# Ledger of designs, part 242: miniprotein binders against q56419

Target 1, 326 residues: q56419
Amino acid sequence: MEGRTLEEVQEEVFKRHGVLVPKKELEDLAKALEEAGLLLTEKVEARLKEEEEKLKRERPMRLAGLSYPEGEREARAFLEAFRASYPGEGEEARVLLMPHLEPSRVPEVYGAALAALEKTPPPERIYLVGVAHRPLKEKAAALPVPFQTPFGPALPDLPALQALDALLPFELFNTPLAFREEHSLELPLFFLKGRFPEARVLPLLVARRSPELGEALKVVLRDFPGLLVLAVDLSHVGPRFGDTPLTRTLAEEARRRDLGFLERLAEGEPEAALAFLGANPTRIDGVEVVASLLPLLRERKGKVLAHRLDLEAPTLSAVGAGTLVL

## First folded at step 18 (miniprotein)

Design i66
Fold by ESMFold2-Fast, scan of step 18:
Structure i66 (fold): chain B 326 residues (1-326), chain A 105 residues (1-105)
Amino acid sequence: as target 1 above (326 residues)
Amino acid sequence: TEEERRFEWLFKYAREYLREGYESGNPEILRQAIELFKEALEIAKRTGDPEREALVLWYLAAAYLDLGDKEEARKYAREALRIAEKKGIERVIAWAEQLLRELED
């Protein structure tokens, strides 16, 4: 193993590739390599390269049969059930903020997003901006391949993606492996593809605020108009997230924080929305997305359609979710 | 120390993977989080840090609960409570009692 421990191999692979391989998997692999006479690091990198090559062709479903049904007919019924969970009227969206949390936890919030999509003319393309849950080599990334869904593949808008790439000071297609397990794109995409089966997609991840991304997107959207979707969750509170156990007071504070943030976005004041969060921006998923997309959110007025704080009693924790149209 | 640095590194990323697994419902990510917490647990045991040990045991209970394995969740929550009670770690006592109360079937 080039004189390194399993711990050093684990940390080195994570540093170089953004993939954290459990030590047990490395131990099992090392045992096999002893018999074969191969180096552990080379074998791990070969497996990562194989996964990367698969992702160059397509992004397979990871949550089918778990968060949504695999079959098209069952998936359609599932989507309609979420729409039915929201009793309100939708509004047309030029920009849609929706959650990426497990849909069964906040069904009426996804229902509100579906209501908005019903009122929205079918876009030629969707700019789907999620939050990176894996390290990216750059502040943002995209994967220019078909994303599989139960409704058929969501095809990439290659001309728009290439136009975006050309305007950025970094390579846009920089971290394919970050897209292997990415629910912030997969879960919203299920709903978006179900409603707009012909729309192409720009699947984008933000890891850190990138003003360059927002500036470039403003230019690309002029030449390639489409629906902008911010797939973000709101407050994360409680012991699961390194915080104190949820109380009625803390839950009320989280709801006020979420709604104050969304309300300021609805007023077309994204800088005010960020300022409102003060020193607790990391407690709201999507702060880095909003901070990156400022040029696209200014002076766009809209409406908050739904908000829920999903409470989980066993750990006294909660995740906020909302639907906002601009 | 190197052991303290490695514990904090593992614990940080185990919690990030637990969050991802919880939010997505992806059992493979939850299993990855569990393995990372188990690595952190071995360091806490070896370095004789009961607060870190009790805390990691509680996160293991939460991870197994998310995975739908209520028996493993109860096992880890009870062990977290045992250590926390012995050492007066009141935060973990409260967290473990709450989790165990919700697991009563």
Scores: ipSAE 0.796, ipTM 0.916, lowest interface PAE 0.9, mean pLDDT 91
Fold by OpenDDE base, second read of step 19:
Structure i66 (fold): chain B 326 residues (1-326), chain A 105 residues (1-105)
Amino acid sequence: as target 1 above (326 residues)
Amino acid sequence: TEEERRFEWLFKYAREYLREGYESGNPEILRQAIELFKEALEIAKRTGDPEREALVLWYLAAAYLDLGDKEEARKYAREALRIAEKKGIERVIAWAEQLLRELED
């Protein structure tokens, strides 16, 4: 094992690729490699490379049949039901903030997003910016391949992606394996593709705030206009997230922070929204995305369409979700 | 110690995977979280840290709940409660009791 423990290899692979290789699998590999006289790290890297090669062709659905229907007919019915769950009317969006939480938990929030999309002329392209729940090699990344959906593949806008890459001080097309299981893109994309079947997509992930990304996107959007979508959740509170059980006080604080954040964004003051959160004690996950996109959010006025703090009673925990149009 | 470092790493990322699994509903991610928690649990047992042990057991219960395995969830919640009661870990007692109440309905 090159003098390293299985744990060290596991940690290294995770840090490098954003992939957790099961310890049992590493043990089996180690045993096989000892018999073969091969190096564990090389074998793991070779397997990961094979997975990366698959992702050069397409990103398959991971949550079809789980979070949303796999079949197109059922998927359309699903969209209609979610739209029906929001009783209001939407507004035209140039920027849409929507959740990436499992849809069944906050149906009316997704419904509000669909309502906004109904009032939005079909864009040529969608800039879909999600949250990286796994480490990236760089602050942000893109995967320039078709994403599978029940409505057919969401095709990448390669010219716009290339233009974006050219303006960034780092390689945009990094950490492809981080996209394999990333729900922050897959779940919003279901709704977006269902509403705008002909739109091309720029699937982007943010791990850490990148001012460079916002500045680059501002330039790219001039030549490649489209809808900007921030796929972010809000507060995460309770024992599930390493906090105290949800109390009235904690719920009020979570709502205050969620709504205070969204309202400041609606006023076109994204810096004020970030400043309002401070140390972010209720763990709003969209902070790094918003911080990266400041140039695109400034001076844009809009409206908060929906907000929910969804309680999970068994764990006394809650997650905030919201829909904002700019 | 190296074991302490390993525990902290496992426990951190197990919770992150649990969060990702909870948010997405992806059972594979939940299974990965469970694996990390189980390894963390073994370290906590070997080092004799009942607070860490009780916490990990509660998170395992939550992970199995997310998988829809109520039987395993109850098992781990009961064990979390047992250790927490034995050692006077009040917060884990309350969390485990709540989880068990919701799993019985």
Scores: ipSAE 0.653, ipTM 0.869, lowest interface PAE 0.9, mean pLDDT 91

Design i67
Fold by OpenDDE base, second read of step 19:
Structure i67 (fold): chain B 326 residues (1-326), chain A 105 residues (1-105)
Amino acid sequence: as target 1 above (326 residues)
Amino acid sequence: TEEERRFEWLFKYAREYLREGYESGNPEILRRAIELFKEALEIAKRTGDPEREALVLWYLAAAYLDLGDKEEARKYAREALRIAEKKGIERVIAWAEQLLRELED
C-alpha cells in the first residue's frame, strides 16, 4: 500500500469520490492485492470507475419501495394522498423551495409543493438543485443522465446542461458517484416527475456556495426557460445533529430561524435571509444552495405555503421543512 | 495521536451518514453509519475514553432505531446508559433514558 494504511485509503476514497468502501472489503482487497503485488488504490479506483460507467447511462431509483412506491399506480395514489394532506391552495411558481426530507415525516409540506405545482403551467424543463450530502470535487455538480422514477425516466436537458457547463469556471460534470444515492434529488424528483411527466430535468447538487452557479444559471434561463426548484431542508436540531436536545426554547429558535429565512426569501431579499441566519446555529440545510442562487432569487416576491418542525421523540431531535413559492 | 485523528474522522462521517440515512430512510446508508460507529467504538474502548464510548453507543442505538431493529437499539442504549451512569455523564444518561423509554412502548 505504499506506506498507507487501509484507513487512509478509505478516507481518501471517501473525500475524493464521496463513497465509503467498507473496511472489510478493503481488507479483503488488500490481502488479494498483496498476493498479486498490486496497489489497493488502483483496484478501488477501478471498481469505482465501473460504477461511474453505469451512471453514464442512467441513475436508478434507490428509494423506491422505501420512501415512495415503486409501482406507477401506487405512486400516483401516493401523490394524491400527499396532495390531500395539504388543505390549502397553491400558487403559480417560477421558483419552488421544497423539502428533501423523507416524505412521510412532513407530508403536508410536500402537499403544499404539489398544490403549487397544480397552479404552475407545465414547464419545458426543471432546474432541480439539491444539497450534496457527500463531498463533491467542485462546489457544484450535475449528472447528465436519465433519472429513473415510477413514472418513467426523467430525461436530462442536455443542451441546457451544456450551456451551463460552458459558463462555469469549473467542470460541471464532476463526482458522478455523489448522485448515486443522493436523496435530495431523488425525493423531490418523484413529485416533480409525477406532476410534469414531460419536463426535462437538470439535476444539480451544491456542496459549497458558488456565486458563479447563480450567475451562469441566470444566463442559461434566458435561453432555456424553466422551473427552478430548490430541494432543501431547514433546521436540524437535537442530539442527532449536534448534541443539543430539543427544548421549548430550541424549538422556538428553530421555528424563528426557519420562518425568518423563508419570509425574507418570500420578500425577494435572499441576502437578508442569509444574513438573518448568521452562523446558522440551528443548521439550516439550504444555505449553500440559496447562497449560490442569489441572482435568481433577488426581487422575486412570493409566499410561504407550509412549514413544519418535525419532532423525533426518541432522539429528542427535530428537522424543519418548508414550502415556498416565488 | 493517529488513533485520536481516526476516531474524530470516523465519528464525524458516521454522523453524516446517520443523518443521510435518517433523512432518506435508506438502510444501506444506515449500515455504513453503523460500521463507522462500531470502529469508532473500538477505538474509544482501547483508549479508555468512556465519554466517547457512551456517546458512540447512543448513536449506534439511534442508527439501529432507524433500521427498525428495536432489539439492537435497546442493547446499545442500555450499554450507553450503563457507562454514562458509571462515569457521571449526565447528558448521555438523559438521552439514553429517553431512547429506552420510547423503545419500551
Scores: ipSAE 0.721, ipTM 0.892, lowest interface PAE 0.8, mean pLDDT 91
Fold by ESMFold2-Fast, scan of step 18:
Structure i67 (fold): chain B 326 residues (1-326), chain A 105 residues (1-105)
Amino acid sequence: as target 1 above (326 residues)
Amino acid sequence: TEEERRFEWLFKYAREYLREGYESGNPEILRRAIELFKEALEIAKRTGDPEREALVLWYLAAAYLDLGDKEEARKYAREALRIAEKKGIERVIAWAEQLLRELED
């Protein structure tokens, strides 16, 4: 109808909705629309609106049967196997830093997180802060709906989420579609829900540094106490991340940067942790989360329970992962 | 140029999807990355940019490896190596040789 190219439709949809639809999918939709006589852009936007409406009710599992078992019994056995991979006892956490990388790549790191959760009294709510892998309309976002897990739905803490929204200079519930496919929330949530089945959750994503989020969370946590979880991965090194191939020296530097960062956080010195990374340049997505949450991390001492640099030989690349208790 | 801008836009987001697919293990995200890399590859070929072409072919190899499709991974890695060797693109030669070594049965 419009005489627009598929490329123009693709870029327009991305600009307006933050969703990048592959050209092949647009080609298939265009063929179907020839029979219906409808505009391609309108059809794509209608489908995105349908997805958005579904997300107003619940967030379904996306990685069940892939990263973790779909059945509750099998999921429980899976958690037990990960816990068994870590020989330590853990420590009680007020703040937990854990990875969101595919668990099978760093089982002992997730095992350390589980050990910490075993020592932690059940919280009434969990503030789960992940990293946005889709554009957000604001610096941060939340989705106030049940998140499905093999252990049942993780229910949102609506009063705490509304209190947080009221204190922020932007609308907190601003980008529902960003939560459709978000492993930085789904993978940690699997472990958290398995350990604390009664806890409500505040599922939060950070795209860019938001000191306003940290200040607001500090206020909300006074009225709505809970466990703060930073679901972040550490160093990203190698060709798949745009860097030079991994060498022994680069791997040692990545481990040094990861541990130096975590150790400074464990001393209750988050500004020193950020400064350390600034002096030793690396790609750690957790930087934006830590920078946003400074008021919640200062003067909290703790312990690094585990760290691993997961090496992938075919691309000479690596991702760092760690468990820190504060 | 407009095509260079579009290549950089597609290539950037294809790599972000590839990273997400690798970290999550989600095959749907990996398939999206592949489709976006294929779009970028078409532009590199049309604009006669062998460095961009070889680079995209290597990322396609990595994406297929992440999907568990070793045959397609080898195919794209060999093509990346062929172009990189012909044009002296040392970075891609090294990356492709490493990937192919690890895919040897």
Scores: ipSAE 0.795, ipTM 0.915, lowest interface PAE 0.9, mean pLDDT 91

Design i68
Fold by ESMFold2-Fast, scan of step 18:
Structure i68 (fold): chain B 326 residues (1-326), chain A 105 residues (1-105)
Amino acid sequence: as target 1 above (326 residues)
Amino acid sequence: TEEERRFEWLFKYAREYLREGYESGNPEILRLAIEMFKEALEIAKRTGDPEREALVLWYLAAAYLDLGDKEEARKYAREALRIAEKKGIERVIAWAEQLLRELED
């Protein structure tokens, strides 16, 4: 590793591929490669390429047995329990905003999303837009493979994905390893596949504002109509998120910020929703997704079905979650 | 310095992984965050920065709590409190006291 430290290799791989290789693994690999006279960087890159090739076949479940049951029967009962946690009726959605936070923390909010899906005609395809939790080579990415679920594989809509790729100024299928561990797609997909087992999916991640993505999606949706799903969480407040400890006043302010944002989206005014967040729109993790999808959200009226600010008392921190239909 | 740069990188991404682990419930992501915080802790101790040391110890407590390891969470929270009290780091005193209060089992 002449010229590069293990730390530099870890940082470089994370930046280029969105993969955090444990330093212990790099130490063990470097020792083995020194005995063989091989370069660490070359070997790491070769292994990552092999993992990328496996992802060309399918995206396996990562959170089965953790956030949702592995078995189909148990998974179906799990969905029913979440639906039962929401006492209201759903509304039909052409656009659905739902959370990607651990479902057990906000069961009523996921229940509201399920209620909306019950009132929505089965779509031929779902445009599932999540938030990248790892670096992407471009502003957005997609992975055109089956995503495994307890309800069977969610199949990619290859013609629609190819149409989208053709309209973008960057390669859409640019960072496959970033999809290996991505809860903002996996958790919503569990619920969506459970309700629409025949729907194909466009699994999309947004890392940075991409107006080009929204413009391209508007064109693709005309030829390939489907349900648009924004899988985003709302306010992140408190010490675990680098902020001030939660107080009753700050919790009320977070609820008002979340609801003000959602209500402006429900009025068909996404620019006003972004402006309402004020000088710090990064305090809501969905801001980059909403900013990218402006052409799809303008002049669409709808309804906020649920909102919750989930408090974690040990760290005086909270995450906001909501369900919005447009 | 290179140690300063490495600390900032570890602290930033360990917190992002802690957030991901909390949101997803994935213990492997939490273990990655813990590994990064432990390396950051070594740097803070070596460079003699008690505020960074206390802060990293508190994040380790939160990470172990998320992992379901209450004993390790209490251990790290107590150490964060000890250092914060010795150095008058008011914010970490309050954060550590709150965490320990909620973990009275």
Scores: ipSAE 0.755, ipTM 0.897, lowest interface PAE 1.0, mean pLDDT 91
Fold by OpenDDE base, second read of step 19:
Structure i68 (fold): chain B 326 residues (1-326), chain A 105 residues (1-105)
Amino acid sequence: as target 1 above (326 residues)
Amino acid sequence: TEEERRFEWLFKYAREYLREGYESGNPEILRLAIEMFKEALEIAKRTGDPEREALVLWYLAAAYLDLGDKEEARKYAREALRIAEKKGIERVIAWAEQLLRELED
């Protein structure tokens, strides 16, 4: 192994590709390599390359049968049930902020998103901006392939993606493996595809704030108009997230921050929303996405349709979710 | 030390994978988190850090809960509680007790 440990290889692969290779798999590869006289790193890289090649064709469903139904009929019933969970009416959205949390935890928040989509004319394309839960090579990335859904594949808008790439100072099409398991795109896409089956999609991930992304998208949206979707969750508090157990005080603080953030966005003041969070002590995960999209959020007024702080009692932890239209 | 560095890396990213698994319900991601926590646990045992050991055990319990494996969750929660009580780690005692109460129902 040229003096590197299995642990070092694992860390390197994670940092470079956003993929954690199980230690057992590395051990098995190492044993095989000792027999073959090959470097572990080369074999790992070859395997990762094979996985990348698969993702050049399509992004398969990972959460079908888990977070949502795999079958189309059942998936439609699922959508209807979620819509029914929100008793209100939606508003037309040019920008939609919605959660990416497991749907069953916050059904009415997804219901509110569906309500908004009902009032929204079918867009030609959807700019779907999620949160990278894994490292990216660049601040943001896109995967220009079909994403599988129970309603058929969500097809990429290649011309718009290319236009975006041309305006960015970095390669947009980076870290394809980071998309393989990323739920922040898959979960909202289920609802979006179900409502707008003919819309093309630009699946985007943000790892770190990129002002360049927002400026580039502002230009691209002029030539390639569409619905902008921010797939973000809000506060993460409690022991699961390295915090103290949920108390009334902590819950109030989480709600205050969530709602304060959303309301400032609804007023068309995204910089004020970010400033309001400061050091973000309740860990709102949408901060880097919003910070990247400031040019698209400025002066847009809208409405908060739903908010929930969902408690997990066994761990005394909670996650905030919200739906906002602009 | 290298072991300390490795522990910090494992513990950080195991929690991130646990979060991802919790948010998505993806069992594959949860299994990755579990693997990382188990390695972190072994380091904590070797270095003789009972606080880290107790914390990792609690997170393992949470991960197994997310997988729907209540038996393993109880096992790790009990061990977390045992170590925490022995060493007077009050926060982990409270967290482990709560988890055990919810796992008995």
Scores: ipSAE 0.610, ipTM 0.853, lowest interface PAE 1.0, mean pLDDT 91

Design i69
Fold by ESMFold2-Fast, scan of step 18:
Structure i69 (fold): chain B 326 residues (1-326), chain A 105 residues (1-105)
Amino acid sequence: as target 1 above (326 residues)
Amino acid sequence: TEEERRFEWLFKYAREYLREGYESGNPEILRLAIEIFKEALEIAKRTGDPEREALVLWYLAAAYLDLGDKEEARKYAREALRIAEKKGIERVIAWAEQLLRELED
């Protein structure tokens, strides 16, 4: 470590790789490397390269035993319990909007999604579009590997992913490390794989609006038809998310904005849905996904099956979640 | 200053990891957020910024609550309240009082 501080190593790694390594971890690694005679930066980069190489082969479960059961039998019982939490019958979906929030917080919303999947013919493939929770090198990314689930691996649709990549003005497979920890894909995929065990998947993340993604997907869907899933949460309000403490008025505003957004999407008017939100003051995280997928959402009418604003009293914060079929 | 820039950078990404951990229920991401918040906390202490210190302490309390560690959550919330009361930081007083109220036996 010639003249480089741990702070400089931390910031350089973040700048180059989008990975924020805690200083404590760098301190522990530096101590171990001093005993072994290796350079800290080289060791960190070697570990990141090793993790990236593992992700070229498969994406392991990260939330098994936490958000869903690890065993197949227990996982199937878990799905049945979530379905039972929703009293409705569902409707066939060509496009499904569902949450990616921890399922135990909004079980009836996931139950509504399961009800819709029960009425939907098994697709050959699922276009699963989530929200990036980590920096991407481009506006969007995909990871073309099997994603492990308790129901077996969700296999990538390699021909469809390659067709999509060829149509985009950027490299689609640009940030594999961003997929190591990504609940906006893993949590919906658990439910989708449980219902459609034979369907291949296109795991896609949107970080910023990408109209070119929506245009390319419209072309690819013609040759590779499948179910489009938007895995997005709705309003985020309260101190957890930078707002004032939740009041009755703020909760009513969040519900109004969530439902107004979903209702306009259900009318086949995604531009009207975006315009309704304006500056997005309650921080609906679906905005960038919907803005990217406009060509796929226009003139598709459907129905809002469920909506919930999940309230958390200790921090006076709330997250909105909904299920919409188009 | 460089210390202020570094605080804001760490604080921003610690909050993003906290949101990710809260939404996913992933304790490893929550522990990641905690370590980054602790790093930001040391900058706030060293630079003598009680508002930033109280704010980071409150987010640490929320992160420990998400981990299910009510004892650590209560400890950090009490410390956030102590500093916020001493310096008149109204928003953190309100946030800490609410969290502590919900953690009562």
Scores: ipSAE 0.769, ipTM 0.901, lowest interface PAE 1.0, mean pLDDT 92
Fold by OpenDDE base, second read of step 19:
Structure i69 (fold): chain B 326 residues (1-326), chain A 105 residues (1-105)
Amino acid sequence: as target 1 above (326 residues)
Amino acid sequence: TEEERRFEWLFKYAREYLREGYESGNPEILRLAIEIFKEALEIAKRTGDPEREALVLWYLAAAYLDLGDKEEARKYAREALRIAEKKGIERVIAWAEQLLRELED
């Protein structure tokens, strides 16, 4: 059979598009087409291209009705409840670090972010930097389209995005499919759009540390000022993440690393924050984002507003989340 | 071997999708993770690696738990436990037992 195996097709599609298609789905497609190998790959590529073409127009909500309400009225009530969950007052933010974990798990951490946003004058634009949970073709990417929210579309700042692209040694507008399901942008954007309905957004994803991104953004921010948001979670420990069950010792270590990381950022020492983590044994997911944004984080002093290590008892696992203003 | 390489690759990305699904609550991502874990499971069975098999079964149980399917979660957790006990895989025994305890309530 001169045709590529289904496994080869699966690997090829993944390498090309960063999408892992289940073998069963490929088998079903192959049967339906009475074709295999290259022809199957072409069919898969055609379907993916159709999805990419949709993303040229807008990024629809994926988590509405799941992680947050779809309706505007209910969404506003949701925001108010989350704000109420944090009893403290916020501070004005030029840089905001906030979680992207499912909001119900760490409501007070999102509440702290909302508290900070209350003290922040409405920005013209928001640089929203999330974590790529899927492979990107480049170290970082952007999607220059409206993102749907219950409060209306978050519109892209095209001039600022173009300025950023022009300063990067790689194509910024890559891997649009990586944005389709990416919650690290969608979840924080809900809160940001709810607070700043008129702000334009630069939705950015980081897969690997890119010093070039930070340097480019530093230049762009001079001409296009705005709020910088790092949408990152902290430690991921326990069996879900390939670790031992959460113990007092492991929880203490996770908290130590989370807080040690955040405090060093609050002191304006992002390199020290990264160095403190070393090999990152508790798997803080914000490392690549922070490493990419070093020029923007240096010498900025701020405050840790909230931190939580959220336990999932069934799997004896936990995820750290925090809110930091710089 | 090529099969072992493929297993490690599938298992890695299945866990990444499971993480994404868990963090977001997105059921579509969870379903994708489940399908990839099932592919990994088939390889583990063919290669005769009970540790890999037991691990994949536990992750399948966790994924079904995330979907809210307690029945399927229990099924896979029990199978993980069975294999782990048979082969003396203490880590997976403890994890499967804990998951089953939480699924009975």
Scores: ipSAE 0.575, ipTM 0.841, lowest interface PAE 1.0, mean pLDDT 91

